# Designs tried in a protein design chat: VH-VL binders against TATA-box-binding protein (tbp). Part 24

Target 1, 182 residues: TATA-box-binding protein (tbp), of Cenarchaeum symbiosum (o74045)
Amino acid sequence: MLDPRTRPRVVNVVSTSDLVQRVSAKKMAAMPCCMYDEAVYGGRCGYIKTPGMQGRVTVFISGKMISVGARSVRASFGQLHEARLHLVRNGAAGDCKIRPVVRNIVATVDAGRNVPIDRISSRMPGAVYDPGSFPGMILKGLDSCSFLVFASGKMVIAGAKSPDELRRSSFDLLTRLNNAGA
Short names: E, the ipSAE of ESMFold2; O, the ipSAE of OpenDDE; V2, 0.75 times the mean of E and O plus 0.25 times the DockQ between their complexes.

## First folded at step 15 (VH-VL; framework fv_izeltabart)

Design z73 (from z69 with heavy chain I54L; at its last look DockQ between E and O 0.85; V2 from the best seeds 0.78)
Fold by OpenDDE, look of step 15:
Structure z73 (fold): chain C 182 residues (1-182), chain A 121 residues (1-121), chain B 111 residues (1-111)
Amino acid sequence: as target 1 above (182 residues)
Amino acid sequence: EVQLVESGGGLVKPGGSLRLSCAASGFTFSTYWMHWVRQAPGKGLEWVGMIIPLFGYTKYNEKFKSRFTISLDNSKNTLYLQMGSLRAEDTAVYYCARYDYSGSTYYFDHWGQGTTVTVSS
Amino acid sequence: DIVMTQSPDSLAVSLGERATISCKASQSVDYEGRSYMNWYQQKPGQPPKLLIYAASDLESGIPARFSGSGSGTDFTLTISSLEPEDFATYYCQQSHEYPYTFGQGTKLEIK
């Protein structure tokens, strides 16, 4: 049996925040921490990356921001705040407060052993498994989560919007697998 | 409020192609599994297929796999159904539906109003 | 494919009376004590509306006069006391395996 309390490891957090103002493309482009190319995405956005960021923040001219690549919610929100700070300090945006929101947490769970997805997939209602098209078994989870299970025992949980949701979903996934005879 | 709005239906000749759209609003489109279900005039419901945005995976009713393609544009929160080699029997109202899991079962909790496709010579 | 067969195809019932619709699956749609069976209501010119999931769980916002029962291959939708807005076509649907399939529908008409 799989241990339902196996801890999922967060590998990516996607969070967003809105400056609620237009960002100066010209000023943003002049920022040393920003990659901005008018040819990319029609000149609608730039990317901010600093040494302190695990990932990067995409900043749209509309003032919308997307943080990716962080491995925790705290780090993800930190990236957004840092991006805002740089934009304001460089005059690309006016002083403002942001409210970061988690949009997606991607995590992995390792069963530590093979999972016989060939055998159990046919037993699990709603399971999607077609090895000719995709090597993993896909399941819909609670809340906003979805699961990807590989024969190796490696699993991906995506769609969680909080650490608690992630934990609940991980428990659910492993319990369902056990019930199926994994 | 969750909304699904289908469009793109119309009259098409046998052998023709048509692309239907489903615009979603009121929820995070990418975190849900989205399905197409059709209903011929005066008939029941028939599952066409689905897409899992988070993983970019599609699954089809084998009946349609060779002729229909489901895709999405996350930036537009829009689901598509590309239909080819259309036949008279493809005449139907096409619905997009949101899929969910309660821990007990899977179900379609939200449906669009549907868009009508008529295949006729 | 799992074939879903409803009975009757149509029935006429008076206001305030009880309506019962049957749905039979060609194979069991149960797994781990759960029935992967749903019921939908559809009115003319409208899309289907979820009523019952997991055979007996009432969807949020659906009146308590609707209830579902059954397991394995035999399921029943019951409306305890019909209201004017309940006259519609009802469909059962299995989510046990792909492809998902629906019953042929039962048209509930006013007597």
Scores: ipSAE 0.822, ipTM 0.923, lowest interface PAE 0.6, mean pLDDT 95
Fold by ESMFold2, look of step 15:
Structure z73 (fold): chain C 182 residues (1-182), chain A 121 residues (1-121), chain B 111 residues (1-111)
Amino acid sequence: as target 1 above (182 residues)
Amino acid sequence: EVQLVESGGGLVKPGGSLRLSCAASGFTFSTYWMHWVRQAPGKGLEWVGMIIPLFGYTKYNEKFKSRFTISLDNSKNTLYLQMGSLRAEDTAVYYCARYDYSGSTYYFDHWGQGTTVTVSS
Amino acid sequence: DIVMTQSPDSLAVSLGERATISCKASQSVDYEGRSYMNWYQQKPGQPPKLLIYAASDLESGIPARFSGSGSGTDFTLTISSLEPEDFATYYCQQSHEYPYTFGQGTKLEIK
């Protein structure tokens, strides 16, 4: 029996925000901690990674920003705020406020043992399992979440929009697996 | 407000191809599983296939697998159905549908208005 | 593949009267005490609209006059008192296994 209260480990948070203004490509090209090359990606974006970031922030000349690679919502929002500050300090954008939004939380769960996904997938309605194409079983979760379950007992929860949603979805996943004979 | 808008339908000769689009608004479609369902004139509904946007994984009704491909563009919240080697029997209204899970069962909670494909010599 | 068979193919009913539509699956669509069976309404020129999921659970925003019942292979959609907007075609659909399949439809007409 799997423990439905096993806490998932967050491995990536994607968040976004909008500066609601265009960003100077020339200024981004000159900024420290910013990678911008007009020949790459058609000059539509640059990448900011400061020493304090777990991940990085993609900044589009339209003013859209995407934070990836942070391991918590707080850190993900922090990356967006740091990127905004960096752009403003270097004159690539005018002073502004941003409203960060969580887009995707990805977390892992490890059962610590093998899980018989061949048998489980044949029992569970809606399970997607075609080992000739992909080695894992795929399940739709509550609300924003989807699950990958591998025979090794490694599992991925993706699509959550909050830590609470992630926790609820993890409980749902493990409960469903237990009911199916995991 | 959740909306699904299909486009790209039209008249095509047998053996031709079309790409249908389904633009999603009011939600980020990586949150849901997305399906294509079709309806021939005066007939019932037939499941074509699906994509799990978060993972890019597709599954097809086997009668369409070799001729149809489902793909997506997350940056545009848009689902695609690439149809090739079209036949007269592929004439139908094609719907995209959002798939959801209640915590116990699965269903299509939102449908687009559909786009019409007519295959005629 | 699970074949879904509806009866009748069409049904004429007066306003305010009760309508009953049957759906039979070629094999059980139950799992762990739940039926993987949905009902949709479709009006001419419009897409299907979800009415009921899990055989008996009413979708948000659907009037209480709609209800579903049944389990295993035998299912029923009931409209307790018909309103003018209820004249449409109704489809059952199983979500138990791939490929997902629909009944052939039941057209509900004004008598």
Scores: ipSAE 0.682, ipTM 0.849, lowest interface PAE 1.2, mean pLDDT 90
ESMFold2 (binder alone), look of step 15: mean pLDDT 90; pTM 0.918

Design z74 (from z69 with heavy chain T31M; at its last look DockQ between E and O 0.82; V2 from the best seeds 0.00; counts 0 for: chain humanness VH .549 < .552, loop humanness VH .296 < .308, SAP .507 > .496)
Fold by ESMFold2, look of step 15:
Structure z74 (fold): chain C 182 residues (1-182), chain A 121 residues (1-121), chain B 111 residues (1-111)
Amino acid sequence: as target 1 above (182 residues)
Amino acid sequence: EVQLVESGGGLVKPGGSLRLSCAASGFTFSMYWMHWVRQAPGKGLEWVGMIIPIFGYTKYNEKFKSRFTISLDNSKNTLYLQMGSLRAEDTAVYYCARYDYSGSTYYFDHWGQGTTVTVSS
Amino acid sequence: DIVMTQSPDSLAVSLGERATISCKASQSVDYEGRSYMNWYQQKPGQPPKLLIYAASDLESGIPARFSGSGSGTDFTLTISSLEPEDFATYYCQQSHEYPYTFGQGTKLEIK
């Protein structure tokens, strides 16, 4: 029996915010901790990575921002707030407030043992297992969540939009696997 | 509000090809499983196939697999159904539908308005 | 493939009266005490609209006069007191296994 309360380990959080203003490309090109890459989207964005960030923040000239690579929601929102502050202090954007939104949480779960996905996939309605295309079994979860389960017992949960949704989806996944004979 | 809009239908001769589009608003395709379902004139509903965008996996009703392909363009939030070697019996309204899981079962919670494909000489 | 058969193909019912529609699957669509069976309503020129999932669970925003029952292979959709907006075609659909299949439809008409 798998423990349905096994805590998933967050490996990536994607969050976004909008400065609701254009951002100066000239200022971004000149400011520290910011890489302006003309090869990406025709030069429409820069990348901010300060020493305290686990990941980075992409800043578009339109004022849209994307935070990636943080391992918690708090850290992901912190990256967006740090990027806003950095842009304002360097004159690339006017003073403003932002409202960060979580877009995707990716987490892993480890069963600590092998899982017989060949047998399980034949029993479970909705299970997708095509080892010629993917090495693991795919399941639809609640809301925007999807699951990938490997024979090794390693599992991926993707698409959660909050820690609470992630926790519920992890419980759901492990319960469904137990009921199918994992 | 979740909305789906199909387009790209029209008149095509037998043996021809056509690409249908499904544009989404109120949600992003990459986070959901998406399906195509069709309905011949005066007839019932028939499942065509699906895509799991986050993993890039597609599955088809075996009836259509060799003639139809499903794909998406994340940058445009648009789902496609590429149809080839069309036959008269492919004449139908084609719907895109969003797939959901209740915690107990699976179902299609949102449907587009459909786009009509007519295959005729 | 699981064949879904509805009965009747059409029926005429007076406003305020009860309507019942049956759906039979060629194989059980149950798994772990739940039925992988849904009901949709479709009006002319419109896409299907989800009414009932898991045989008996009412979708959000659907009036309480709609109900579903059954398990295994035999299912029923009931409209307890018919309203003018309920005249449509109704489809059952199994989500137990691929390919997903629908019943042929039942047209509900004003008597």
Scores: ipSAE 0.601, ipTM 0.804, lowest interface PAE 1.5, mean pLDDT 90
Fold by OpenDDE, look of step 15:
Structure z74 (fold): chain C 182 residues (1-182), chain A 121 residues (1-121), chain B 111 residues (1-111)
Amino acid sequence: as target 1 above (182 residues)
Amino acid sequence: EVQLVESGGGLVKPGGSLRLSCAASGFTFSMYWMHWVRQAPGKGLEWVGMIIPIFGYTKYNEKFKSRFTISLDNSKNTLYLQMGSLRAEDTAVYYCARYDYSGSTYYFDHWGQGTTVTVSS
Amino acid sequence: DIVMTQSPDSLAVSLGERATISCKASQSVDYEGRSYMNWYQQKPGQPPKLLIYAASDLESGIPARFSGSGSGTDFTLTISSLEPEDFATYYCQQSHEYPYTFGQGTKLEIK
């Protein structure tokens, strides 16, 4: 039996925030921490990366920002605040406040043993498993979560929008697997 | 407000192809599983297939697997159904539907208005 | 594939009266004490609308006069007191296994 309280490990957080103003492409392009190419996405965005960021922040000319690559909500929000700071300091944007929002948390769960997905997939309503097309079993979770379960016992949880939702989803997944005879 | 709007339906000859679209608003596709369901005139409902955007996976009714392809454009928040080798029996209203899980079952909680496909010589 | 069979195909009921629709699955759609059975309402020119999920759980916004019951292979949709807006076609649907399948529909008409 799997331990339903197994802790999921966050591997990526996607969060967004809006500067509620247009960003100067010219000023952004001149920023040392920014990669901006007019040929990319029609010149609609640039990427900000600093040594302190685990990932990067995409900044659209519209003022919308997307943070990716952080391994915690705190780090993800930190990236957005840092990106804002650089934009403002370099005159690419006017002083403003942002309100970061988590859009997606991707996490992994390791069962520590093999999970017989070949056997249990046929017993689990709604389970999607076609080893000829995809090696993992896919399940829909509560809220906005989806699950990917591999025979190795490695599992992916995607779609959570908070740490609490992630924990609930992890518990749900492991409980469902146990019920199926994993 | 959640909205699904299908388009692309029309008259097509047997053997022809057609691409249907489903534009979503009020939510993001990446967080949901999206399905196509069709309904022949005066008949019941038939599940066509689905896409799981977050994992890039599609599943089809075996009846349609060789002729239909489901895809999406996240940038446009739009779902597609590419149909080929169309037959008279493919004449139907095609619905896109949002899929969800309550912890007790799976269901379609939102449907588009449908788009009509007529296959006729 | 799981075959869903509704009965009757059509029925006429008076306003204020009770309507009962049956749905039978060719195999059990239960798992771990839950029935993977849903009910939808469809009016002419409109898409289906979710009424009941998990055999007996009422979808948010659906009037309490709608109820579902049953388990295994036998399910029932009941409308306790018909309102004018309830005259429509009703479908049962199983989400136990792929491909998902629907009943052939039951048309509820005014008597």
Scores: ipSAE 0.854, ipTM 0.933, lowest interface PAE 0.6, mean pLDDT 95
ESMFold2 (binder alone), look of step 15: mean pLDDT 90; pTM 0.917

Design z75 (from z69 with heavy chain K59R; at its last look DockQ between E and O 0.87; V2 from the best seeds 0.78)
Fold by ESMFold2, look of step 15:
Structure z75 (fold): chain C 182 residues (1-182), chain A 121 residues (1-121), chain B 111 residues (1-111)
Amino acid sequence: as target 1 above (182 residues)
Amino acid sequence: EVQLVESGGGLVKPGGSLRLSCAASGFTFSTYWMHWVRQAPGKGLEWVGMIIPIFGYTRYNEKFKSRFTISLDNSKNTLYLQMGSLRAEDTAVYYCARYDYSGSTYYFDHWGQGTTVTVSS
Amino acid sequence: DIVMTQSPDSLAVSLGERATISCKASQSVDYEGRSYMNWYQQKPGQPPKLLIYAASDLESGIPARFSGSGSGTDFTLTISSLEPEDFATYYCQQSHEYPYTFGQGTKLEIK
């Protein structure tokens, strides 16, 4: 039996925010910890990575920002706030407030044993398992969550928008696998 | 706030090709499963196929696998149906639909208005 | 493939009267006490609209005069007292296994 309360391990959080203003490409090009490449996307964005960031922040000239690579929501939002401060401090953007939004949480679960996905997929409605085309079993979860389950017992939960949604989705996944004969 | 808008339909000769688009707004397109469903004139609904963008997986109704390809451009929040080797029986209104899971069952909760494909000599 | 067969193909009913539409699946669409069966309404020139999922669960915003029942292979959509806006074509759809399939439709007309 799998333990439905097994905590998933967060491996990536994507979040976004909007400065609601244009960002100076000239100032970004001159900023420390900022890579601005006019040859990429016609100069539409720069990348901010400070030593304290687990990941990085993409800043578009439109004022849109994308945080990737953080391993928690707090860290992901922290990257957006740090990018905002960095832009303001260097004159690339005017003073502003941002409202970060979680777009995607990716986490893993390890059953610690094999899972008979061939047999499970034949029982469960909506299970997608086509080993000639794709190596794992795919399940739709609640709301924006999706699951990938490998025969090794390694699993991926993707698409969650909050830590609570992630925990609920993990419980749902493991319960459904148990009911299907895992 | 959730909107799906199909486009790219038109008149095509048998053996020709078309690319349909489905532009989405009001939700994170890449974290939902998206489907194509069609309806021939005066006929019922027929499932064409789906994409699971977050894992990069597509699946097709067996009738269409070799002739139709589903893809996504996340930067434009747009789903595509590339159709080739078109036949008269492919004449239909083509819908994109968002797939949802209630915690127990599955259904299509949002549909676009459709785009019409006519295959005629 | 699971074949979904609706009955009747068309139905003429007076305003305020009851309408009943049947849907039969070629094999069971049940799993763990749930029926993977949905009902959609479609008016001319419009896309389908979800009415009922899980055989009997009413979608948010759908009037209580719509109800669904059944399990296994036999399902029913009931409209208890017809309103002018209810004249449309109705489809059942199974989501038990791929490829997802729809009934051929039942056209509900004013008598």
Scores: ipSAE 0.681, ipTM 0.839, lowest interface PAE 1.2, mean pLDDT 90
Fold by OpenDDE, look of step 15:
Structure z75 (fold): chain C 182 residues (1-182), chain A 121 residues (1-121), chain B 111 residues (1-111)
Amino acid sequence: as target 1 above (182 residues)
Amino acid sequence: EVQLVESGGGLVKPGGSLRLSCAASGFTFSTYWMHWVRQAPGKGLEWVGMIIPIFGYTRYNEKFKSRFTISLDNSKNTLYLQMGSLRAEDTAVYYCARYDYSGSTYYFDHWGQGTTVTVSS
Amino acid sequence: DIVMTQSPDSLAVSLGERATISCKASQSVDYEGRSYMNWYQQKPGQPPKLLIYAASDLESGIPARFSGSGSGTDFTLTISSLEPEDFATYYCQQSHEYPYTFGQGTKLEIK
């Protein structure tokens, strides 16, 4: 039996925020922490990366921002605030407040043992498993979550919008696997 | 409000190709599984296939696997069905449908209005 | 593939009366005490609309006069008192295994 209380490990958080203003491409391009290439995406965005960021923030000239690569919601929001700060300080954007929103949490769960997906996939309604095309079994979870389960016992949970949703989904996944005879 | 709008249907000759689109609004594909279901004139519903955007995985009805391809453009929040080697029996209304799980079962909770494909000489 | 067979193909019922539609699966669509059976309503020129999921759970916004029952291979959709807007074609659908399959439909007509 799998332990339904196994704690998922967050590996990536995607969050967004809107400056609600256009960003100066010229000013953004001049920022030392920004990578901006007019040839990339038609010059519609730049990337902000500082040593304090675990990942990076994509900034569109429309004022929309996307944070990726952070391993916690707190860090993800921190990246967005930091990006805003740099944009404002360098005159690329006017002073403003942002409201970060989590769009996706990706986490891993390790069962610590093999999961017989070949055997249980045929028993689990809605399970998607085609080893000839993809080595993992895919399940739809509650809320916005989806699951990827490998025979090794490694699992991926994607689509969660909050840590609570992630925990609930992890519990659900492991419970469903147990019920299927994992 | 959740909306799905199919387009791209039309008249095509046997052996031809056609690409259908499904534009979503009110939600993003990233957190949902999207399906294509078709309905021949005066007939029932037939599952075509699906895509799981978050993992980039597709699954097809074996009947269509060799001729149809499902894809999406996240930047446009649009789902596609590329059809090739079309046959008269492919004549149908094609629906895109949103898929969900309640913890009890899986179901299609939202459907587009459909787009009509007619394959005829 | 799981074959879904509805009965009858067509049904004429008067307003205010009870309508009952049957759906039989070629194999059980149950798992862990749940039935992976859904019911949809379709009107001419419109897409299907979800009515019932998990055999008996009513979709949000659907009137309480609609109900589903059954388990295993035998399922029933019931409309307790027909309203004018209920005359349509109804489909059962299994989500137990791929490929997902639908019944052939039951056309509910006004008597």
Scores: ipSAE 0.813, ipTM 0.914, lowest interface PAE 0.6, mean pLDDT 95
ESMFold2 (binder alone), look of step 15: mean pLDDT 90; pTM 0.919

## First folded at step 16 (VH-VL; framework fv_izeltabart)

Design z76 (from z69 with heavy chain H110Y; at its last look DockQ between E and O 0.90; V2 from the best seeds 0.82)
Fold by ESMFold2, look of step 16:
Structure z76 (fold): chain C 182 residues (1-182), chain A 121 residues (1-121), chain B 111 residues (1-111)
Amino acid sequence: as target 1 above (182 residues)
Amino acid sequence: EVQLVESGGGLVKPGGSLRLSCAASGFTFSTYWMHWVRQAPGKGLEWVGMIIPIFGYTKYNEKFKSRFTISLDNSKNTLYLQMGSLRAEDTAVYYCARYDYSGSTYYFDYWGQGTTVTVSS
Amino acid sequence: DIVMTQSPDSLAVSLGERATISCKASQSVDYEGRSYMNWYQQKPGQPPKLLIYAASDLESGIPARFSGSGSGTDFTLTISSLEPEDFATYYCQQSHEYPYTFGQGTKLEIK
C-alpha cells in the first residue's frame, strides 16, 4: 500500500508575466547576465540568468516573460520580479508592475519500491501504457494534472497550477494506484 | 468561456491529404488531453485518437494510426489532425473534444462545431 | 472493442411526457463501483453536448429533468417531462477502455 500523503518534490515551475510594454532589443543586447542574439528567433527574445536564479527568464520584445527551472512557486515568481528589475535598471523597459501566473508545476513522487504497472494498466480504466513506445503508464488527473508512473516506483505529476492542486493530485494518484493493487 | 473551433475541412480527391485545425480559447491545450472524433453523414460517432501534450504522447484508433497524425502548437493554442491517404469512407464531420476526469470517471466535456471533410472524385 | 447498443433507434413522445432510452454494453463498463458510461445530446448541425457522466452524474448546467441510471452493462437515460428543446439524438459512450465507443444513437421526436 502506498502512503497517499507522501509529499511530492517540485522539480520545475513554469510561470509567466507581461510587462505590458515593448522591451528595447538594443538595451537587452548590452545588459549583463542577458543573452540576446538577433539571429536567434529573429531577435524576438533574450534570456536573463543572474547568479541567484535557479533557472532562467525568457524576455520577449513584446514584453512577455517566461520563467523556467525554479523549484518552487515563490522562486519562480522571484525570477520574474528579478528579471523586471534588471530590465528597468538597465533601461530596457520602463518602470512597471507585473502579475505573475503559474502555468505548470512538475513534481516527482517516489514509491520506494516497484509498482506493477503491467497489471495496473490492464485493470484501470483510462490508463495509457505502451511499453514498446514508452516505459511508463500515463493517467489523467483532476483538472490540468497528468501522471507518469514507472515500474521502478518513480512517478511524475505535471500540469498543476498551484501547490494545493499538486497536493490534491498526488493524493488522488496514490489512492487510485492503491485501489488498483499497487 | 471554453470554446473549440475546427477549420481546414474541404473537398479532396482519394489518396490526397488535408490538415485540420482546432483553435482553443478559455483554456490551454498544454495541460489537457485532446481528442478527435468524427461522424460520417447519417452515421454515429467514431473515436479517431488523442494527444497528451504535457508528455508528448499520441494514441490512435488502430484503423487510422498509419494515415493520421495528431499534433499541436502550444504557441498558437491549436490542435492539428494531419490526414493522409484519404479514402471515400473518411468523408465525415471532424470534431475536436476536450477530455476530462471527474475524480471518478472520464468524458468529453467540450466539443468544437466540427469541420467537414469530403473525399470524392 | 466494447459495442454499445441503444434502444430504441427512434422514439416519438408528446411534450410533457416522460422519455426513456436504453443503452447496453457488450461487456461491463464498471470499475470499483463506478460506471464508465456517459450520455450526450446532439441537435441537427451541432456537435454532441455532455449531459451525464458516470452513468448518473448530471453535468453542470444541464436541467434536472435529465437523469441517468444503471450499472454494469445496462443503462437508462430518462427525461422526466419533455420540453421542446429536448427533441434531439442521444448517444451513450463508454470510457472504460480504448478505443472509446458510442452507441448508434436514439432519435427523440415529437409525437
Scores: ipSAE 0.748, ipTM 0.868, lowest interface PAE 0.9, mean pLDDT 91
Fold by OpenDDE, look of step 16:
Structure z76 (fold): chain C 182 residues (1-182), chain A 121 residues (1-121), chain B 111 residues (1-111)
Amino acid sequence: as target 1 above (182 residues)
Amino acid sequence: EVQLVESGGGLVKPGGSLRLSCAASGFTFSTYWMHWVRQAPGKGLEWVGMIIPIFGYTKYNEKFKSRFTISLDNSKNTLYLQMGSLRAEDTAVYYCARYDYSGSTYYFDYWGQGTTVTVSS
Amino acid sequence: DIVMTQSPDSLAVSLGERATISCKASQSVDYEGRSYMNWYQQKPGQPPKLLIYAASDLESGIPARFSGSGSGTDFTLTISSLEPEDFATYYCQQSHEYPYTFGQGTKLEIK
């Protein structure tokens, strides 16, 4: 039996925030921490990466920002704030406040043993499993979560919008697997 | 407010192709499973297939697998149904529907208004 | 495929009266004590609207006069006291296995 209380490990957080203003492409391009190429995405965005960031922040000329690569919500929000700070300090954007929002948390769960997805998939309503097309079993979870379960016992939880949602979803996934005879 | 708006329906000859669109607002496809369901005139509902954007996976009713393709454009928050080799029997209103799980069942909680496809010579 | 069969195909009922619609699945749609059965309402020119999920759980915003019951292969949708806006076509739907399938529909008409 799988332990339903197994803690999922966050591997990526996607969060967004809006500067509510246009960003100067010229100024952004001049920033040492920014990669901006007019040939990429039609010059609509640049990427900000500092040594303090686990991932990067995509900054659109529209003022919209997307943080990826962080392994916690706190780090993800930190990236957005840091990106804003650099933009403002370099004159690419005017002083402003941002309101980061979590859009997606991707986490992994390791059962530590094989999960017989070949056997249990046929028992679980809604389970999607076609080994000829995709090696993992896919399940829809609570709230905005989806699950990917591999025979190796490696699992992916994606779509969570908060750590609490992630925990609930992980518990749900493991419980459902146990009920199915995993 | 969640809203789904289908478009792209119209008149097409047998053997023809058509691409339907479903534009979503009030939410993003990225964390939802999206389905296509159709309804022939005066008939019931028939599940066509679905897409799981977050994993890039599609699943079809075997009846349509060889002729229909479901895809999406996240940048436009739009779902597509590409139909080929259309037949008269494909005449129907096509709905896109949002899929969810309550912990006790799966259901379609939001539907578009539908777009009408008519296949006729 | 699981075949969903509703009865009757059409039903005429007076305002204020009780309406009962049945849905039978060709095989059980239960799993782990839950019924993967939903009910939808559809009015002319409109898409289906979710009424009941998990056989008996009322969707948010749906009036309490709607109720669902049943398990296994036999399910029932009940409208305790019909209102004018309740005259429509009703569909049962199973989410137990793919492909998901719907009943043929029951048209509820005013008597």
Scores: ipSAE 0.846, ipTM 0.932, lowest interface PAE 0.5, mean pLDDT 95
ESMFold2 (binder alone), look of step 16: mean pLDDT 90; pTM 0.920

